# VH-VL binders against q55578, part 14

Target 1, 249 residues: q55578
Amino acid sequence: MAERIQKLLSQWGIASRRHAEEMILAGRVSVNGKVANLGDKADPQQDFLSVDGKQIKADNRPRDIYLLVNKPRDVLSTCDDPRGRKTVLDLLPQDLQRGKGLHPVGRLDRNSTGALLLTNDGELTLRLTHPRYHLPKTYDVWLEGNPSDEDLEKWRSGMMLDGKKTLPATLEVISENKDQIHLLVTLTEGRNRQIRRLAEELGLTVLKLHRRTIGPLQLHTRGKVLGSGQFRFLSPAEIRLLKKQVNLR

## First folded at step 4 (VH-VL; framework fv_pimurutamab)

Design s13
Fold by ESMFold2-Fast, scan of step 4:
Structure s13 (fold): chain C 249 residues (1-249), chain A 122 residues (1-122), chain B 107 residues (1-107)
Amino acid sequence: as target 1 above (249 residues)
Amino acid sequence: EVQLVESGGGLVQPGGSLRLSCAASGFSFSSYGVHWVRQAPGKGLEWLGVIWAGGSTDYGNEFTSRFTISRDNAKNSLYLQMNSLRAEDTAVYYCARGFSGYRYLGHAFDIWGQGTMVTVSS
Amino acid sequence: EIVLTQSPATLSLSPGERATLSCRASQSVSSYIHWYQQKPGQAPRLLIKDASNRATGIPARFSGSGSGTDFTLTISSLEPEDFAVYYCQQRSNYPYTFGGGTKVEIK
């Protein structure tokens, strides 16, 4: 199927959609040997696309970096800390820490642990952080106290936070001790400290917060453990699934 | 209109501190790495450092201890905190856009502010 | 740090003539050289990225070439607006560095 050229270049990781438009306007993009104009379409299965005289194929496109980190406690979800505290980039080899443009997609608090995506794919980051795409995230939450069924139903249905009702959430009780409960919470929105603040509104204290998944991404798969403080590259299948969530190919 | 506008320059005494600001408009600021570059009167360009889209920073070796780059994505603003200023820091300071997520844009400065003059003199 | 040496320091030419500007690196920078134009009282303007890729809106008379340590910026036929200072910059290693500049002035 024919697609707009800037969309194809963005989907193939050659440029952001905006930069792809700039490349087209600069006369750097050709379709079947003819300089493309903004608004033109191409079918990647039938048409020959080139940038600066070089044919663009899936195997020739620039390779973006996609990492999943299991963030430990006391590490910041930032690349810059004025006080010199340990950040998630400090968990990576030096060649990935600088000049690669790697950044976290979203945030986890200093005291929270678990799944955190790092990438230098700016278009993917922009879309993944946009509220429109409702990317589900699941959290293991340990609470001090014993919430009633009514309290949990209030959370599921949505509660007032900063003057606006939260979106419905999925809550599942995993286990209970006499004085604490372990919940699996799935959210499709990312409001500031949402889980901790909703628990506080119900009179509950969060003892531990661990993000288990980000959309299709899981820390532990096929019996392989991604331990605390470790990272791994995403598989091609994971990248495809993640891009599909935000209408990228 | 894609634009960067520096502010905060002026006269400061040796040993003093100064904070420069750079206001971005017309593009998704949070998606871009942004750089500081200076130019002494009648001299060439000198790279000071960068803050990438995710917040990581890289500096020129002689600036690591005295200068700090930060950003506020909610305000579409870039900052340069300058401490322990010296006469040789007298220059026009430019902010410039690179892009951290794309091969073609990562380290090229495609959009520049008009600069703000910092004079370090007693 | 990588030192970039630009030559000549000053190039005096007339409109319509070809300008050839050199940038030499103290060590290999692959193709990671950018070229900028700066007019008096103005901010620099990006011309060429990664040795040979023209930036958006830059006229075809500007071209770049080279790899490793030797790089060239060519202006095939000078227009009046092209009389300016030109800087090369490397992005191979931190700190990023600029050359000393070549001033292209009217003869």
Scores: ipSAE 0.000, ipTM 0.374, lowest interface PAE 21.3, mean pLDDT 82

Design s14
Fold by ESMFold2-Fast, scan of step 4:
Structure s14 (fold): chain C 249 residues (1-249), chain A 122 residues (1-122), chain B 107 residues (1-107)
Amino acid sequence: as target 1 above (249 residues)
Amino acid sequence: EVQLVESGGGLVQPGGSLRLSCAASGFSFSSYGVHWVRQAPGKGLEWLGVIWAGGSTDYGNEFTSRFTISRDNAKNSLYLQMNSLRAEDTAVYYCARGFSGYRYVDHAFDIWGQGTMVTVSS
Amino acid sequence: EIVLTQSPATLSLSPGERATLSCRASQSVSSYIHWYQQKPGQAPRLLIKDASNRATGIPARFSGSGSGTDFTLTISSLEPEDFAVYYCQQRSNYPYTFGGGTKVEIK
């Protein structure tokens, strides 16, 4: 069956849907030797697609790959860094680093650690990062200072950030001492540096930030402990659960 | 009355699986983190793990691969799924409430169930 | 993980005597130690939370003290119902851990 070209390119891990649209508008994509226009469709079983003059064949399309990484500190959540710094792809074997279209789903800052999904399934990536699907993510947050109950309640109910109120969050106190507190924070949205910026707005400093879960995905699973800097493949059950949560398939 | 009641214990063969349940009543179950603790005959207490009010879980190091904690807030119930059981897992299993949302009670196990006995033997 | 060592393993005392139970942590736990009482065939019962705060319904004869690595549970005058096993527990770091217990038995 015929499908929109940007959907096919995204499914095959050639580009994100947004970037695929930009490539089409720039005249870089062709179908059967003719430059494609935005909105055009192609049947992957009958038509020949090319990007920058290189034909995409069925045999050369990467298989769908889904990896969970426990991102350490000082590693960037990008596919490629212009400054040559270590990226999450550098944590993988060479055969997974290139030619597969693997990219991180969302991001964690250089100083943040924990759960990060890598995949070449562009449609799943788009849906998992879209605010519409409210995929919950849980974080261990260590803060300098002692926030009041009123401060924590403001965070839970939502605060103004970049002119728009944040969605409600779940906050639980795990431990505290005279100079710091450890919180468990669950968010259903991913705005730029949200946890750090909300803490700052309350006069608090984030000492450490660790993402514990992404939806149903956990770093430590039955029969496998995923240590810092390690990765594992998702099980078929985990993939089904992720897709179901975002109405995919 | 605030109460937790465990069920599902029994005799199971090594390598087998068993699911324990814990029914909560008399309090807002969804507001609390709830824990599983076990005690082998004649031995001390051992923390297995917790499921927080928000749904995330933490486990003791030895239990991350074989045991899974879950909850159903609509049924006011807590569960412990145990797989690949060993003779060393023979114990009384307790569920316990740790208060969420209030700092001074958050990690104290103020309400405990009566326990349910799991015996792993051939 | 943080290891809690309780001493002595057994205290043999008579009713009316003072009991002093020790709990030592392998590293600092600030004041984040809870104490529980367990009688044969029963679930544990919370006595003291965060080193020194008596739980609701717990008699005044029970008191807790300490900070850092050394903690004490004191029963000022033993009643017959106080002969039981006592456990300390830390909430400072995961995994949560319990001490091995101190059995208070009739002399």
Scores: ipSAE 0.000, ipTM 0.459, lowest interface PAE 15.9, mean pLDDT 84

Design s15
Fold by ESMFold2-Fast, scan of step 4:
Structure s15 (fold): chain C 249 residues (1-249), chain A 122 residues (1-122), chain B 107 residues (1-107)
Amino acid sequence: as target 1 above (249 residues)
Amino acid sequence: EVQLVESGGGLVQPGGSLRLSCAASGFSFSSYGVHWVRQAPGKGLEWLGVIWAGGSTDYGNEFTSRFTISRDNAKNSLYLQMNSLRAEDTAVYYCARGFSGYRYVPHAFDIWGQGTMVTVSS
Amino acid sequence: EIVLTQSPATLSLSPGERATLSCRASQSVSSYIHWYQQKPGQAPRLLIKDASNRATGIPARFSGSGSGTDFTLTISSLEPEDFAVYYCQQRSNYPYTFGGGTKVEIK
């Protein structure tokens, strides 16, 4: 019954677990009128939790939120940056930036663009980022020059990265000219900077990297275009499909 | 050398507007949250607000409608736009560096400018 | 907002004496109190961060203590350059607030 306060705040979508920890350390969280310390527990059925002097009731708890963002360049895939650089939360309206517990699911590096899921559903986040579920992600990749068919087949079959062979990938040539090639790459794992590092291992330079899809999620739905720096809410159908793929209900 | 230098202060009539500037040098300005703090003659320090590295702002309760904080990272500059000025806004205005890596856990003000005097009088 | 009350308002002492300055918060601020020194015509200077952590370059004679609502700044043996106004500040809640200051002056 009693749970760690940061877990409760995260489960209720008030803050990510890390931000809830920061709020506790800042003395902003109280249990039964007493300032909470990190590691303290509370029973949501019997104890009164407050944040900034306001009781957390069912009507004050943020509902589960699921957003798709088209991440631009020079924006970090984090709730907040230790150095204070622009993050994906800074792309959202003020009311979604604070007190909702929104956090990115997985990450895109600063120079990469495209589809990024934000949610305050911690259980869904944990499962979507777990390699066990092999959620496919599709990327538009622009490379300098013209890689050989052997290089592309090596990438498709898997290459050694950090002492472990990468999972097979799907690669399709979208267009090619004298100076560069545009590939569509589908991966079922999310190892650190995988596409860029595999290209580097083949002696290729990534000019641009854009994530087109995350599982069933697309930036551009039929009749609607999600532009750079914009966001949209997920439909109930999209949420159901994501949960189904990770055996969550 | 890490420093902040305020400018733009002066005499202004009640109801007038004034824009203060703060020039940063010697550190990565875009990586830090920067604050405005004022001090009326013979009185204590009063926090006005902050602009975080990501561009979001937070203000003291009474300043949201009259004062606006902005920044220009290309110029390493911080600004305070003051509107509808009153006699009680007469003060030395300081800019100060705080670490803004965590919006919920701001750091102490480790670097301060020299201050610029704003006098609101008829 | 959290109100910080500093006492005494003025502390008259001689060089070599111990100075003890108090800062009391209207509600708990955990350990999230900073201390600043301000000399006439100058900007404030950070002395102590989060109740007890000396800022870089601050002499060992300065120390801070306290938690919750009661905080103390101690100067173990006053030097001539220590005669100044001292402010506490809380970072627990917005808006940030400062105490009214304690002036340490030569007797």
Scores: ipSAE 0.000, ipTM 0.374, lowest interface PAE 21.1, mean pLDDT 82

Design s16
Fold by ESMFold2-Fast, scan of step 4:
Structure s16 (fold): chain C 249 residues (1-249), chain A 122 residues (1-122), chain B 107 residues (1-107)
Amino acid sequence: as target 1 above (249 residues)
Amino acid sequence: EVQLVESGGGLVQPGGSLRLSCAASGFSFSSYGVHWVRQAPGKGLEWLGVIWAGGSTDYGNEFTSRFTISRDNAKNSLYLQMNSLRAEDTAVYYCARGFSGYRYVGYAFDIWGQGTMVTVSS
Amino acid sequence: EIVLTQSPATLSLSPGERATLSCRASQSVSSYIHWYQQKPGQAPRLLIKDASNRATGIPARFSGSGSGTDFTLTISSLEPEDFAVYYCQQRSNYPYTFGGGTKVEIK
């Protein structure tokens, strides 16, 4: 059956839906030798799709890939940066950087560090980023000074952000001293720069932000440390747990 | 009544493994970070690790590779999996509730189990 | 790792006397010290949290003070049930650490 081209490219792991739309707009995608336009459809059993002049056949579509990266500072959570800055793909071996459709699931700011999932599985990406599934993510947050108990309680209960109250968060104090406090924050939603913006609304400065976990995924397991700038493949068990969390499969 | 009850202790050979359980009742278990603390015979208290309300874990430096903490919120239960046990691991093992919430009450261990004895000996 | 040093190791007193127990941190812990009581064969019991705040149900004769590196637990007038081992614990830095304990025993 005929399906939208961006959906097919996403299903086949060539690109995320958004990136596929950008590729179509850039004139890089063709159907049966003709440049495709947004909204066009193709039947994968009858039509021939090509990207940058290269035909996409069943046997040369990328296999599903699932990577966990410990993102360092000064690296962007994008597949491509028009200003030429270092991206998370630049942390990978050359054979994984292009042609595999790998993209980050969600994002971490340039100054934020920690767990970041890269995959070419578009359906999993959609579900992991969809508010419906409430995938928990846990962050180590260092704040300047010593926020009041009332400020922390406001954060836990939810605060107004872009016209909607944020969902309740789990906030736990790991340690504190005269200059800063170290919080463990678990969120079940991913609104734009949520932790930094909520801290700013309370008049607090985020000194460091590190994402420790994404659902069941952890950076350090069984004494093995996934160091800054490093990556690893997810185990079959981790993939199954992650898919189960979002009612996939 | 708020309670924590440990079980699973016993005699184990050096190099062996053992899993301890801690059953919680009388409070919203899923809302709290819960800790394991041990005490060797005639010695002081030693913090082993924690599993936070969100499921993330942290350990004392020497325990990261040999001990694993997990929880089952549906069963209101906390676990400690101990591998590669040594004679030095002989101790009473306590589970304890860390107070999450207000910073003022933060991370005092306000509720403790009775403890379960682990003896590592040939 | 913050090291907590408790002194004296043993304090021998009679009922009715005042007990003063010390806990010294290797670096500043602000006010983030908790005190516990442990009787033989029993789990520890929380007495004082964040240097000076008595836990629920703890008698007024127990009081805590201090900030920075020097902390004190005071029992104004010892009752027979107060003869036990007392531990301090810090929450200022991760990992959490306990002092070596002070045994309060009958003279």
Scores: ipSAE 0.496, ipTM 0.743, lowest interface PAE 2.2, mean pLDDT 86

Design s17
Fold by ESMFold2-Fast, scan of step 4:
Structure s17 (fold): chain C 249 residues (1-249), chain A 122 residues (1-122), chain B 107 residues (1-107)
Amino acid sequence: as target 1 above (249 residues)
Amino acid sequence: EVQLVESGGGLVQPGGSLRLSCAASGFSFSSYGVHWVRQAPGKGLEWLGVIWAGGSTDYGNEFTSRFTISRDNAKNSLYLQMNSLRAEDTAVYYCARGFSGYRYVGWAFDIWGQGTMVTVSS
Amino acid sequence: EIVLTQSPATLSLSPGERATLSCRASQSVSSYIHWYQQKPGQAPRLLIKDASNRATGIPARFSGSGSGTDFTLTISSLEPEDFAVYYCQQRSNYPYTFGGGTKVEIK
């Protein structure tokens, strides 16, 4: 479908919409070999666009990118930190760190580890973070102490947090000994520091918190392990499955 | 009637692959963690791995790269995909339901299938 | 991984006698030991959960005890159907592990 040239240039990350308009007025933009005028439209699938005599190829514009990162401790899940601390973008090659619009989907705090999705697909991000889709996320939680069966049942059924009862959670005990318990916790909501705060309310100390899955996305797949601080591209099947879960094509 | 039924076993050459199935009936399959356990002829029981109610998987250390556990809750079915099979993988393979109730009543395997035999031989 | 050692490997007894089976862990498992019975050609059957809790339908002659590293399964008076192999299993740490089994056979 045909779209205004300044919209395409802005969408492709070549210039802001306003500066794209200035480039068009300056005669720097051509469509199919002819200088474009403000208000002109082009179909990115059919038409040939160039800026300053150089053709804009598909590879010259930001494509939709989907990355899974295994976030280590002491790395911030933000795009940019005003204080210059290490962020998840710093785990990526230089060419992915700038000009692509990559951002994390949701958050993991500095002391938490595990699965974190990075993408520049704003529509997918909006839907994955929307409460109505209830995307499940599974966590490995190591706690100091021995919670009672009553404590675990309160967590499963929901507890008051910030004036609202938390949604039911799936809690399974992986292992335990005299001093520690390892829980597998699946949540369908993403409230601020939810696992740590609920543990604190029960008088328990979280020793380690690791997110192992985001919906269908896993850090360990058959024969391939995504190690701490590493990233990988999502497969086409994973992207399709994520989009299907939030009613996106 | 609560039951688990395995299928898909057979003869495979070393280096080959096999996919086992386990059909569940008589209970809310999606609410339980389900496990694979094997037993070589004349030997004891060995835990292979689990797929939890939430969909996450855990494996015994030797199986993480060769075996994959999955489930289809709509079909009440559990699967074990086995790759790069060795003679040492010859065993009866059982699926078992993990009773993940309250801590005081245990997280034990309360329901087992009858097993399916896998023979890895040239 | 936690290693479970069952002893004796074979226990030869007559019907009506008391059977005492041992399971020892290489490190503390608190009370998180389960016991299973397996008859030839059959799948294992859960007997005892978390050291001492009988599973549904298990006769009162079966009892479990112990904590830490030393656990015992007791059959107070053997019935003909009790001659089988018995396995202990721990759930204290991953990976879950089983003992080597004790075969209870008729004299």
Scores: ipSAE 0.355, ipTM 0.673, lowest interface PAE 3.3, mean pLDDT 85

Design s18
Fold by ESMFold2-Fast, scan of step 4:
Structure s18 (fold): chain C 249 residues (1-249), chain A 122 residues (1-122), chain B 107 residues (1-107)
Amino acid sequence: as target 1 above (249 residues)
Amino acid sequence: EVQLVESGGGLVQPGGSLRLSCAASGFSFSSYGVHWVRQAPGKGLEWLGVIWAGGSTDYGNEFTSRFTISRDNAKNSLYLQMNSLRAEDTAVYYCARGFSGYRYVGRAFDIWGQGTMVTVSS
Amino acid sequence: EIVLTQSPATLSLSPGERATLSCRASQSVSSYIHWYQQKPGQAPRLLIKDASNRATGIPARFSGSGSGTDFTLTISSLEPEDFAVYYCQQRSNYPYTFGGGTKVEIK
């Protein structure tokens, strides 16, 4: 149960992990009335923490929240946009938009749609985005053009991107006509605009990109559809599966 | 040799459940999308769904709520969980190997199991 | 979903005759039609892939043609073993669909 203080503060949405470390070094954080040092641990169920003299009680901590959003086009996967454009938080009820520490796990660009996990569990976020855990993500990709088997095999086996070869991907052809092809692409890494850039390297244009799954999380469960722009809470079973995937439970 | 073998069929009462299995051998099972297709007695073929090599599933329009496809690559096995069965689900159920296209241009359902009969009757 | 209409429903011919089977799609499927043969009591067998490409082990008397919405399976000279039902299937759009089948009866 005992966790490093900066991890707890980050998990509770009080500060980013780095900012929490800065707060500890500045002597602003205490545990059971004693100023905390970097590296100290606390059990949130037994110990009380304070920041700038204010106790952070269990009742004042954001509950752990896990949401799956079906991100539509023209919505940004950020917590805040300097230009005032619509973000994924704007898809949520007002009581979830502020004060809960909710943030997206990873990113989908503005023109991409589909599965996006939002949580205030900072440790889970770090592990789900870490390359070490190879969490699979599956995408529906519609490409303009007629890629050869050789082109698709190059993509599957890995291609050079920013000086480093991409990890092997699973590519499957769902449907095809004279104007476009619909691929199902499963990746175990998340490099910047990876699918779009690899398609571009092959001389192909991405017409539509939709993230279907994040690990065990699906937009459409048995008999229940999570429509565009909608969100739902994760079930306890889904949370357990995600944590198990990254060695947390 | 390359083959698929279905099992788990039988007689079940309306509203009941059955889980069908399909055992694969002779090829790299994890590299292929695999499909379920059914055929009611004296009728044509109906595509039920697929589980792709990456683990994602897709279903025909009528099957998403009652049927679930899964796979176990370590056991080279494909499964179809059928719930809330109805008389109209009576059919021979086939598993079939599909191609992703990136290795095998122009290929279709090239390997089929012999089918397993599911009868939904009281 | 794309509807595939096969005609005729039944084709009755003598051995040695040419069989021509039609498959029509409700919208364009480019060339992404596959043909299957099913004999009584057996699983379907792949004959032709992507309109015109014979599958491994399929005799030369079987050929496929067509593009867009109209496709044809031709058996140049019927053998007794060709008594079967033939199905077309499209992979151009999701969900995948099959035609209703054409039964070839040998007189």
Scores: ipSAE 0.557, ipTM 0.791, lowest interface PAE 2.0, mean pLDDT 86

Design s19
Fold by ESMFold2-Fast, scan of step 4:
Structure s19 (fold): chain C 249 residues (1-249), chain A 122 residues (1-122), chain B 107 residues (1-107)
Amino acid sequence: as target 1 above (249 residues)
Amino acid sequence: EVQLVESGGGLVQPGGSLRLSCAASGFSFSSYGVHWVRQAPGKGLEWLGVIWAGGSTDYGNEFTSRFTISRDNAKNSLYLQMNSLRAEDTAVYYCARGYSGYRYVGHAFDIWGQGTMVTVSS
Amino acid sequence: EIVLTQSPATLSLSPGERATLSCRASQSVSSYIHWYQQKPGQAPRLLIKDASNRATGIPARFSGSGSGTDFTLTISSLEPEDFAVYYCQQRSNYPYTFGGGTKVEIK
C-alpha cells in the first residue's frame, strides 16, 4: 500500500521520521528516479525508492538493533550536529555509527544525562515517541534551594506549557538539605524540555537532570551499573516489553 | 485500617535464597514508595532499599547484587528476593511505608509491618 | 553516607523522671531527623518528624529539638510504657541511615 515516504524510511530503519523528513527536504530521497517532496507517498511494492542514489528494498533493511546508552554531559542526542559537536553516535564503535540507520528515540539536552534508547527500528521509534502510548520515564532532578509544597503540588497536578496543561506527574522527594532538594519525577509525556521549563516557570533552578529509566529499561541491572558514556544491547525480553507497551508485535 | 504484613521468613542455609512478601491493605498501595528495613538480634535498624511509586528501585550499597525489591500493585504486595545469604543476614525484616506526596512527612516511615525473622545458619 | 551517633547507649531512669536523648550527625542534616520508639517484640513507631514535629497520636511529653548536627529527643516525665529503645534517622542524604539507638530502661 501507498504510505508517506518518511513513514516507510522510518519503518525500514533508514532514519527517524524527523530525520527522514529532513532528508526529503534536502533532496536526498527519490521515488522512481524523481526527487521526492515532503508529503509524497510511495507504494513499496510498486515504486522504486532510493536514498543518496542507492535503491532501497524492504528486504535490504539493516538488521534491527536496540541499544541503551548512558548519555554523559556535553554529548548531543542527535544523529548529526551542524556545528560538529560530539553526538551519542560518537560513543558507539564505527561499525554501528554508519550504515545501520541507528538514531536516538527522543532526546536529552546537552546538559542532561542518563538513559537514551538508540535503534534503527523506525516503527518502534514512531510508537515510543507518540503521545498516545504514555511511555513512563523517570528522572532524578536536583533543584537549588527548597521549593514549597505548593510549588511541588502544582508540578504534580500539571502546569500550563505552550498553551496546554501538562499531564499529572509522580513527584517524590528523595532527600533535601539547606542548599538543594533531590526529586524523583516520573512523566508519561515527553514535551520539549518539560522538566527544565516547568522548574523555570516556578522560579526554580535545575542543578542536575538524570534520566534513570525509559519504560522498563534501567541503567542498573544485575547489580551492575551502565556507566556514563557506555552502551549495551537490549535483551530479547526488554525488546518484547517495549513492543508490548506500544501494542507492537 | 492501614496495615503492612510480612511473611516468608524462616531458616535457610548459608548461600541459600529466600523471598519475603509484604501485603498492604487500607491505602492506595500504588501511590507510595515502600521500603525494606532489617534488624539483627539485639542490634539497630538498617535500611535495605526502596521501590518508588513509579517502580524504580534504590538500595544500600552492599545489597545491590544480592537483594532485589519488586512490587505487584494489582496484588498490593511488596517483595524482597534475597540471594547468596550469609550468617550476617540473620535479622527481623520489616517492610515500611515511606510517605509520598507531601514533603513534611516524606521519608518518615509512618507504617511498619510486624516483621518476619530470617535465620541464616547451618 | 551520613553516620548518626546516639548517646548514651543506655539510660537508666525511674518513672516520672525527665529523659534527654542525643543524636549527632557526621555532617549537617539541617532539620531532617526523625525519631522512632521500639518496644521489645514490636516494630518501630514514628514519634517525631523533621526534628520537632510530633507524629499523630504521640503524647505531648515527647518533644524534639535541634538543627544541623546536634539533635535531642526529650521525654518530660517518663511513663511506664516509655521504657523502650529510641532510634534517630536522617532523610537529608540518600542512603537513609539510622543511629545505633538509646535504650531507656527502668532503674
Scores: ipSAE 0.433, ipTM 0.726, lowest interface PAE 2.9, mean pLDDT 86

